# VH-VL binders against AP-3 complex subunit mu (apm3): the designs that were tried, part 2

Target 1, 249 residues: AP-3 complex subunit mu (apm3), of Schizosaccharomyces pombe (o94669r175to423)
Amino acid sequence: TNEFFIHVLERVSAVYQPNGKLAFGTVKSDMECKCQISGMPLLLLSLRPGTKLGNVRFHQSVNLKRWKQHPDQIEFIPPDGKFTLASFQTDFATQKSLPVVVEAKNKLDGRFEVRIRNTGKKSVENLKILITIPQALKSVTVTEGNYIFRASKYTHMEEGILEWSVKKLAWTSPALVLTGFLAPLKKDANSTEESSSYSKLEHLDLQYKLQGSTLHNFKVESLKMLNHPDKKSYKGVKHTIIAQNVSFR
Short names: E, the ipSAE of ESMFold2; O, the ipSAE of OpenDDE; V2, 0.75 times the mean of E and O plus 0.25 times the DockQ between their complexes.

## First folded at step 1 (VH-VL)

Design b7 (framework fv_bexmarilimab)
Fold by ESMFold2-Fast, scan of step 1:
Structure b7 (fold): chain C 249 residues (1-249), chain A 125 residues (1-125), chain B 108 residues (1-108)
Amino acid sequence: as target 1 above (249 residues)
Amino acid sequence: QVTLKESGPTLVKPTQTLTLTCSFSGFSLSTSGMGIGWIRQPPGKALEWLAHIYWDDEKRYNPALKSRLTISKDTSKNQVVLTMTNMDPVDTATYYCARTYSGYDYGFYYGMDVWGQGTLVTVSS
Amino acid sequence: EIVLTQSPGTLSLSPGERATLSCTASQSVDSSYLHWYQQKPGKAPKLLIYGASSRATGVPSRFSGSGSGTDYTLTISSLQPEDFATYYCQQYEDSPWTFGQGTKLEIK
């Protein structure tokens, strides 16, 4: 079988404000291809009409003259095996949002909660929630997954990163909850004392993978072999969102 | 099977100190997320929270009664003890101990999921 | 101190009817820290709903909770004989933790 595979990898960088508003968001995408076609094919890959690829860089085999005149058409002669056809950058659209929603709540007496929900229609894989702890951590519990506290090498306040890991979060799963307690900044030797001083959580990062989704309206419409109309090619297209730099501050 | 049971005197004279013990089984108070609180209910009236102790020995007291209350735990004996000083007839109530747990199946946010049967403490001369 | 006010104080209904019980907080409470309890005469309270809307283990589906901020509601969709009891709301947001004064559900 004459086969051509396309894997669109979207690497997400985003910064959210404390009020939940997106301050910055961009997606850097790679179109990784695998060619299993006999002979020397001349391929034409067509994208959804109106697709705009920001700061695009093409493989050397791409006909740049054709792309300049028809920016939804990529004509190329593929090398055998694996190669990157195009790399490009897109911005978050107003109507697009990340599928994982995080709510961090600072409660009384040094207690805090981090609640995670998958609002998308696909399972989230290899979910990591990295919580910046600004002072000594007393205790923590999670409803699912594993956690590790890694103290910062250069901290005087026993600051560190609490890493909460979940292998898979299905879209049908109930919200996941992490409950933690901070040790007080002021020593409380008297158990009858009502108040203690605590810092608030102000920084949290998410990392995860999501198969079968795209943050922009990117779609491969067709793949044609222009110089061998007697042959058929199969195109398999896979989309993966990789959230590596999603910060809440 | 999780059970809690209150024990202590059923009759206390005014000005005396009340000591109540909550004995439990089926769980450990050293388990992360666990806590035990004390709640009282005067005959025919509403519930009033008194004090709470968590797995990490953190303690909370009702501010209106804080000067009179002490809560402690003995994890090796599976017991939580509440002491209340200077008893008055208005303190006559059924006293309950109850478990809180912040875990998936048992009270996500420290709901009181298992209660003792309660013990009626009458304060009279 | 957060004061929880329940209404009505007493609700008289017949089996099969829908019951709606209200709990109003004197200041905003995160719904995650509002709980509902059922108490029958001479017995300890039983946890019904935690976090405003989640049913506790073994609680029948006819019980449901809703609300946010200062206004919370417990609904029983079709009253059974065993449901006639006193119901209390409770907040765990701020110390002291407080209960409402209770709503007594009685057979009409």
Scores: ipSAE 0.000, ipTM 0.377, lowest interface PAE 23.4, mean pLDDT 81

Design b8 (framework fv_bexmarilimab; at its last look DockQ between E and O 0.00; V2 from the best seeds 0.00; counts 0 for: pae E 19.6 > 2, placed apart)
Fold by ESMFold2-Fast, scan of step 1:
Structure b8 (fold): chain C 249 residues (1-249), chain A 122 residues (1-122), chain B 108 residues (1-108)
Amino acid sequence: as target 1 above (249 residues)
Amino acid sequence: QVTLKESGPTLVKPTQTLTLTCSFSGFSLSTYGMGIGWIRQPPGKALEWLAHIFWDDDKRYNPALKSRLTISKDTSKNQVVLTMTNMDPVDTATYYCAHIGEYFSGGSYDYWGQGTLVTVSS
Amino acid sequence: EIVLTQSPGTLSLSPGERATLSCTASQSVSSSFLHWYQQKPGKAPKLLIYDASSRATGVPSRFSGSGSGTDYTLTISSLQPEDFATYYCQQYGSWPLTFGQGTKLEIK
């Protein structure tokens, strides 16, 4: 068979401030390829004109002389099977916002609220919100999804991670809300400051996948076989955004 | 199967703004790789590229006309709209919208609308 | 911008003859980004050749494209009456996108 597949995987790392503003963010992208072409083809992969790949690292088969002359062109002789053609990094803090937005608020009497919204134009899948709980939980309610509290071992305050899972968050969905209550740290009959017995939420992490979308202007335009221009081959391109290192602190 | 059709005024006075709509069928402008461009051709002259919009909302404009051009898409209506401000008699031309995406190619326009003649005169 | 210069401006030939149309770019353009269109009077352009050498769907085998770098050619091996039209080359290698000035193929 003469087939060539490209999967562009965009792994997101970002840090948000407590007020919801993005402090900084990066997208590390890999072009993962699978070659099923007979013989020894000489391939030219072309990106949207003007594409600039940041901190790019190429597979050893890439013709670097051509890339220096035309930074949106990648000429290579592929190995059979799976390989990574190129890895590169983009700073999305200066271009686009992430599609999933989180807002966390500490309320009175140990109450807290975490609100999640999808502001993008595609549904997000396997959304997981990891909430660092600094002390024992009294109760939790969610508008959608499932939750599990995993207590830290060797803790005197029963701290842990509250994991909130949502299978799918559509772009048309209203905000999802988690409301929780912390158990007080100590009972002091002579104290007049009960509120000082509650810690505040300060750390949240998001994980999710988004299929068929890209965060920036990266596009594979064409794939040609330079040494056999009339040879027909199948070409397929897929894009996946993977958010695994998105922190809220 | 893929079809495009331009619509808008056929007569425009100097200094007015031209608004053209490209209505399409046979594909979604949310599909990876898809895009629509606008190309014009004055009577008896060559083709001139004006603007392009991609599925990811990336917008490109001809620098010679960029200050006058705005391109936008409404994926729910299957429409792309081009606006061009401060029209002049030299802007008299047939305006085409065209599709990119049927071929896995370097930006070839594989399907074209029939074109709409826009005359600019007082 | 990349300027595409087509030659000749007008080519007068008879049916059955071979036509060779040239397109020269002011800067090197990848063959993946050079395309040819055919336009008949009163009609929209039609994609003929994409990526320098690939025939678009429904385009007869008598049409072929070749070239690399700055020099590209469109060849029609045996002209048919319906082939008399204006031909444009176009590049997608750099913004803004540009077309050549056209070669008018007319009957002798």
Scores: ipSAE 0.024, ipTM 0.598, lowest interface PAE 7.8, mean pLDDT 84
Fold by ESMFold2, look of step 2:
Structure b8 (fold): chain C 249 residues (1-249), chain A 122 residues (1-122), chain B 108 residues (1-108)
Amino acid sequence: as target 1 above (249 residues)
Amino acid sequence: QVTLKESGPTLVKPTQTLTLTCSFSGFSLSTYGMGIGWIRQPPGKALEWLAHIFWDDDKRYNPALKSRLTISKDTSKNQVVLTMTNMDPVDTATYYCAHIGEYFSGGSYDYWGQGTLVTVSS
Amino acid sequence: EIVLTQSPGTLSLSPGERATLSCTASQSVSSSFLHWYQQKPGKAPKLLIYDASSRATGVPSRFSGSGSGTDYTLTISSLQPEDFATYYCQQYGSWPLTFGQGTKLEIK
């Protein structure tokens, strides 16, 4: 039939400072399409006027001359079926905030707490929280999901990783909480005597997926068939956020 | 508004067991991160920490007094109880209970009861 | 165990003067989890400063805290009559929780 589907996959990488301020971040976006228009249609995809795509790479069928003159217009002849029309990169500092909010707190005696909540309007899927553990764990409690501790020899790092997995975080859910206790440091590597000192948790990473967009002022406005202007085609557009490298200090 | 009040005997004989109750309002000890501690002060002397208990039933005791102390909570009654065994005249002090505002607050006591003087004499 | 030593033991000043109270730890206090309390005769202590430098709710701006590691200071920039009291520092950077011995701030 005369249908064209666009799925914008937005892969977010970000680093946040201890005060919660974004240090830097990028959004790598792929415009993945599925063409169900027969023949060799010459298509014009119009974005919101004034849109600029950063570091863009196009499918080989894109008319680059037109794009250079009108950066919000993409003229192309699609292949049948699935293809990637464009890949582009934006500075996350200029985009919408991610909906998953993290708070981590340390206590003097080796206790710590990690709180996660969803401030958006869509459920978050496949949430994984990776907590860098600088010393041995005494215990862990979670309000939902499961956890596993991977010692440093399995992480290829000098520290262990506590992995907390939650299949789904609904936007109507109360905050999810992980509470843990670090074992005190030993004064000597071979000693059975323990120090009353604790390192703080300073680093955690998030991975998750949800339906929605981080892109500020990005919108597909229209799709026209230039070589058959009397025909209309249906377009469907959806966005998926994939948080893959989101780090907190 | 957070309030705390200590109650129990004001006069105890040597070797007896002291039981003090902290009754509080304005918060619930079932709330994540909340805690209650006990601190004493002999007349004219410095403050001495005794014990604390948190919402998750984690309990800590002053190591010098651990063999003599037991702390427990009843979250439905908004009470914390401290028991100290084998009382001696040197334990004469004002006993305070105090609140910790959140679990990771650096271990400061932000609200205090008015204290109760416990005298140990024969 | 971290021992907190306060100096001076007694400080005699007049209203309007600047008071500087010292608290020295026997070893570094992790994350500057050092707190200051004011205590007036016959009353319970009152939290003034937490985490070395943060004022507790309702504490006047003339009170300030500073320091890190082993050396901490409470400053009262212009003494008021109600500020004459005993001041304690307390740490929980390492277990167990400990208090300093106090500094008595008295009127000349």
Scores: ipSAE 0.000, ipTM 0.397, lowest interface PAE 19.6, mean pLDDT 83
Fold by OpenDDE, look of step 2:
Structure b8 (fold): chain C 249 residues (1-249), chain A 122 residues (1-122), chain B 108 residues (1-108)
Amino acid sequence: as target 1 above (249 residues)
Amino acid sequence: QVTLKESGPTLVKPTQTLTLTCSFSGFSLSTYGMGIGWIRQPPGKALEWLAHIFWDDDKRYNPALKSRLTISKDTSKNQVVLTMTNMDPVDTATYYCAHIGEYFSGGSYDYWGQGTLVTVSS
Amino acid sequence: EIVLTQSPGTLSLSPGERATLSCTASQSVSSSFLHWYQQKPGKAPKLLIYDASSRATGVPSRFSGSGSGTDYTLTISSLQPEDFATYYCQQYGSWPLTFGQGTKLEIK
């Protein structure tokens, strides 16, 4: 067997301003590989010309000399089996490429709204939205899917995680909406202040698998065996976006 | 066991050419991924990279010193030679040769010679 | 060129204490290309940490490296008498190769 598989896993982190504008974002990518090639292959992975890998960490087997001369080429002697060939990061300043756009609104009266929409051309399957709830939750409504609230065991405050599950978010679907109400903070027995204060939602974690899409504009052009050009090798490349972390600051 | 040893003159006059030889054992520069670099260190100062030669005879030089430096290898003798022209007292330093293994230590200099002190003086 | 700046220049500590050494790069360096060396007086540098966090052969577990991008750290959890030396970071991310100016770890 002379097969080599590459699975590029992407994780997005985005920070939004209070006005809903993207402040900054990053895509962290892992190139997970599986080598099933007999012998000691010397492989050359060629990327799309002009590709630059930011903050890249390579597997120890990578020829650093060659990469320095040709940043779009990765030469290496793979170990047998599964390994991470490279981990790298790219920054982005626009949310246009995000498959799922998230909007969160906080009201002064304890109401909050989370809106999610698919901006891509592919449906997102088995989407989970984990919302950090900063205080007790009074009620929740969703336009689609199910929700579960899990209280934190470690906080004195009735804070927790609201898990919103959507089986399928079609690209043709209108925005899905979760609306909730925070309960007023419990008055400390010694507090004379009658004013109900509400915390804001600040963090959402999206878990989903979107295959066949890339945010990094990462493309493998070819995989060659340099020391055995006469041997046929098989290349399989898969792309998956697996997570999107969103923070509101 | 990998070993490296620097040899050459320990005293050089200004404007003369320094020739240093790195003799090594425990590996071959015919082996894919192997390389040898030269690094110098003035007394009480930091390390400065000078040049590097790879198994495929590819060479890299410090840009500031490139015009003065030549690195070469004799694989059959397990030797790397560094020449530096127009020596100046400011070039007084301990000169090291070091091994790099791209596949074993992430491209770091994992083995060093003991170094040789070269003094440039009239 | 990538300039590596180490801090502090000198660190005075006692045996048993924790030492934290910093290496800051003028531009982002891949973690695979950041290495640490230990040098004792009159001796050649010795590879200590490669790939930002991997211990070289024979290096005690009290030595650890971390960091990414422009910021890297070498940590010695509990200093031993033999650990007092000068430490250098080095980058292999771009030509020319460069070293930090070094941090001298001395006994208090």
Scores: ipSAE 0.000, ipTM 0.496, lowest interface PAE 13.5, mean pLDDT 87
ESMFold2 (binder alone), look of step 2: mean pLDDT 92; pTM 0.937

Design b9 (framework fv_bexmarilimab; at its last look DockQ between E and O 0.05; V2 from the best seeds 0.00; counts 0 for: pae E 15.1 > 2, placed apart)
Fold by ESMFold2-Fast, scan of step 1:
Structure b9 (fold): chain C 249 residues (1-249), chain A 124 residues (1-124), chain B 108 residues (1-108)
Amino acid sequence: as target 1 above (249 residues)
Amino acid sequence: QVTLKESGPTLVKPTQTLTLTCSFSGFSLSTSGVSIGWIRQPPGKALEWLAHIYWDDDKRYNPALKSRLTISKDTSKNQVVLTMTNMDPVDTATYYCAHRFYDFWSGPTYFDLWGQGTLVTVSS
Amino acid sequence: EIVLTQSPGTLSLSPGERATLSCTASQSVSSEYLHWYQQKPGKAPKLLIYDASSLESGVPSRFSGSGSGTDYTLTISSLQPEDFATYYCQQYDSYPLTFGQGTKLEIK
């Protein structure tokens, strides 16, 4: 009790090429706070000097005059309970990459393979790989996790989304592999001959959470209580990356 | 007890690279909020901040010297290393490493503990 | 870069007198980021006052700091022999971190 908690949620939107190269990425962040401090505390949240916040929107309790003069200092009187202190978009560093790397390959005769690796130093949690299946699916095998196929509404081609779920992908884990086979598609040919063809996978999405990590230059330095500088709390800053819009195309 | 100690060559020739090591005990640079800076002082002159490294491996450099400076840490050895290229006689100074205590609530932004300093002379 | 200008450069006083040292910033600095250090010849600096006015543990009560914005002051109410040293102000408000040129307190 008499605690202040900050949870920085970084929502990642990214597009990777099928070979695993990052095409682009953006991060939109919310600084969600919980205040359980008695009285009327005057708080100063300091960002590490040189931290820049893009497209920032502040809670109405923030002293905007101070922030304009010192763009790394957020002074505010918090409401009790839960509130969003700031929402912002930060630059996604050119040399940074998301920890989950995907390699997808279309192979001969309707076979495809999706390979997943965690190249970071933190475990990835509640990983879901959503593979867009363009035609009837014959069979699937996975090295780890569970899968379920969800047919698209009102489809006649039996297309849908194959959801592959892995509860935890440790950074020490070897690559996880999903192998699938598409059922052959008969063409309506203008010749007298019939042939089979296979559509190719062109799209998959990733969803996961990564706790204790941050992707960019947003760094919290301190939280001071200006009107009671000797008071302290043991709640600090928690960072969570939420990948909900990570596409491979 | 918390201690910091600088080590490295005391004499460097012009154009050579200086490598200084800060060895510390009583704390870990893996602890959230802990950081170490390097500050120098030419004989009879003011203190000049050079570089800073944080527990999360974030690195900051004095823009006037950034092209010449590299700071790194070896958390397992409790060491921070500063490298400065193309030394010149004007770089003669006592080099200090300094610790910053981090208390999230009180927000310390000062250097509370300093090493004894090591004099580096650039001559010849 | 924020330039910190200390004045006077040298202050000659006798034990028992009051010393007032100034530090002026080239642009506004939050008081929470302005600190004072004491340095004796041949020794490393020692933290004296932090956040413009907070006394570091173990520092005698004769030392005090005040100020805001661009103007900061360190006061020693009654000089003792051990107080004759060089004093530096420092800001952490923006990079690069900067120190003043120092004020040397010397015996008259």
Scores: ipSAE 0.090, ipTM 0.617, lowest interface PAE 7.2, mean pLDDT 84
Fold by OpenDDE, look of step 2:
Structure b9 (fold): chain C 249 residues (1-249), chain A 124 residues (1-124), chain B 108 residues (1-108)
Amino acid sequence: as target 1 above (249 residues)
Amino acid sequence: QVTLKESGPTLVKPTQTLTLTCSFSGFSLSTSGVSIGWIRQPPGKALEWLAHIYWDDDKRYNPALKSRLTISKDTSKNQVVLTMTNMDPVDTATYYCAHRFYDFWSGPTYFDLWGQGTLVTVSS
Amino acid sequence: EIVLTQSPGTLSLSPGERATLSCTASQSVSSEYLHWYQQKPGKAPKLLIYDASSLESGVPSRFSGSGSGTDYTLTISSLQPEDFATYYCQQYDSYPLTFGQGTKLEIK
């Protein structure tokens, strides 16, 4: 079989300031490939001219010398089966391309709210939101889906992970909202402080699969078999966003 | 119109070699992206892939049957030949040849066209 | 090899009813490589759905495919008399190519 498939998987990390502004963001991408080509094919992957791969890690099969001379070209002899051709990172300063926007609000009385909106043009399916809960949880309500609280096994504290699952977030749907109440921090017996203190939500991890979308300008222009240019048995390039990590300062 | 047709003996004795020919029209196996596969189906049972041959003479075999199978092509005759040695009654099945085609950046990874199949009975 | 398991083995329904057929893979299969075939008695398999959810040309819109990873589904929204047949899922993700054992859709 002379088949070659490329799947670009993107993972987003975004850090927000307390005022809701994006401090910085990164997209980590993995080029996962599947090679079913007989023999020792010499492949040339041409990227959009001017493409720069930041903090790139290549598979051992990649001709680094050629890449250094031509940073938008990746020459390699693929192994059989599935492998990661390259991993790279792209930074972004604006959230213009984020398919899912997350907003978290912390109140001084222990209340918190998480809002999730689909800002893209495609529905997100099987969305899982993992919320790190810094202290005891009193109650949770959601507009859609189900939630499970899992206490941490390691901290012997009432801290844990709140798992919020939504089957489908349509791009036409209103924002999903999760509201919760934190229990006040347990005061040490020797503490004279009468005021209840509350920790803030600081981290959310979104897990989903959104196909056909890209957050960066990465584009494959062509894939050629240099030693067999007449063989054209490729499925092309597929893009999928699979994760979004959000941190609040 | 694209057509495939299987031909060969319909009765084979145990231990004998089966030779089947897939004759096709409407396409050429010299065309890049074209390939032919053989699939069999015992009566009342599921489909089983046997072998595959590509336009560039690349070949794939079912590992369980590889030692018994040989696939070849004659592009000039628009034929693909499958041979299977040491036939056994358990090999009684309808044998199909099927077409697969894909192009650069597009195309199917499925069998889009099938022959009508030929029933081969292995019996003493 | 990738084993495809279809369920149920037999599905008995009446015309007009909804049919749901399942195909489970022993390991993850890309949707691009999961296909469905329809086979009627005495006939060769016919391609029905390719790439998990794409309808082959000429296939009625009452047929649909969905799924990802290890779980795939074929749905017939309203069964017609001509839909009663055996359905097979097939993967082209890796060699050896494999088919499910089939689901026979029969009239109740």
Scores: ipSAE 0.005, ipTM 0.480, lowest interface PAE 10.2, mean pLDDT 87
Fold by ESMFold2, look of step 2:
Structure b9 (fold): chain C 249 residues (1-249), chain A 124 residues (1-124), chain B 108 residues (1-108)
Amino acid sequence: as target 1 above (249 residues)
Amino acid sequence: QVTLKESGPTLVKPTQTLTLTCSFSGFSLSTSGVSIGWIRQPPGKALEWLAHIYWDDDKRYNPALKSRLTISKDTSKNQVVLTMTNMDPVDTATYYCAHRFYDFWSGPTYFDLWGQGTLVTVSS
Amino acid sequence: EIVLTQSPGTLSLSPGERATLSCTASQSVSSEYLHWYQQKPGKAPKLLIYDASSLESGVPSRFSGSGSGTDYTLTISSLQPEDFATYYCQQYDSYPLTFGQGTKLEIK
């Protein structure tokens, strides 16, 4: 195809408090490339003027002298095929809010409910909700998607993980609901108390993908070939947010 | 909803310059990775690619027709314009504009959305 | 430039039959850059198969694509009345972008 492709991946780690407020978060970003240009192209990637790449690590082909003088320009000779051009980090607290909001409630009779909403303007893909289940699970019902309950055989006290999978959560969708029932906690062997009790759901972890969105003002302005002005390349640029380690308490 | 529509004259005299406009909605040409192409089809004949324009104003032309073609865009008006000089009766065709979709590993190599097309007749 | 030659030029079949359409490239094409379109009279082409074998959203499972190198095939396992149309293959592994000349699938 004689083309060069750039995929900006923003991998988010975040922790939200029960009230939905962000406690902290970080974004680790990679600029993944695929070079299908023959020869030895000398490429100049220009970013939005004033862009700063925090804690950046470049591919060995990058002209660091040029980058030092012009921090929004990356000059390089790419290897053929797939490679990582740059890796960098930013503080999520200075970025846009993530669009998936989760609410969890426990009832005194062992019932629990997890609600998810898309508050953004883009569909969320490959949504997985990992719910730590602190005790035996009786049943689960979901309004959409599939679920699997997994337990480990490493310890008799290891908590189970209820995985709820939703292929797509459109921004126009109503809230999706998972309802489940916990079995009662075992009575303390030394206690004369007979009450049944239930632990609260304390940890929910989310994984999902957003296409065409970015959490910061990073933008590819142009990609030019400096050493072959008569040779054209076709350019593709894609931004993906990967919410991989997003926790709710 | 993403839409494309071709507009321009339906009848052109030999030697005149044809100007066609592709008007679109539901996406922006300033979006990195987006490209718009023009394809024509003479009546009863095969499809022929004419040109592409990318979001960063890079352009590609069919080499057989490059001397006669100019493609441009106006991002504020959501339009792409194709001009073709020195029209000849053999250029009678339906002219389509089409959107190319980006995929990470495959890139923008196929046309996923086409306009309805506009028939341009070059008088005999 | 890569020339795509489709065969047969016209294929006459009855509903319910299996259709096999060939696209032969003058040079090797990576399958990720070989695509198929369906076009009905008076209508714009519609993307049918991308990357040689992947079905576009909404395309019935009776359609399938295969091939590699210079030889590619579109198969329709059991023809329906709406499948009678002209089919084009297209490549963009190499500049310039080219289409095949088409195979017209007609009702017998």
Scores: ipSAE 0.000, ipTM 0.446, lowest interface PAE 15.1, mean pLDDT 81
ESMFold2 (binder alone), look of step 2: mean pLDDT 90; pTM 0.923

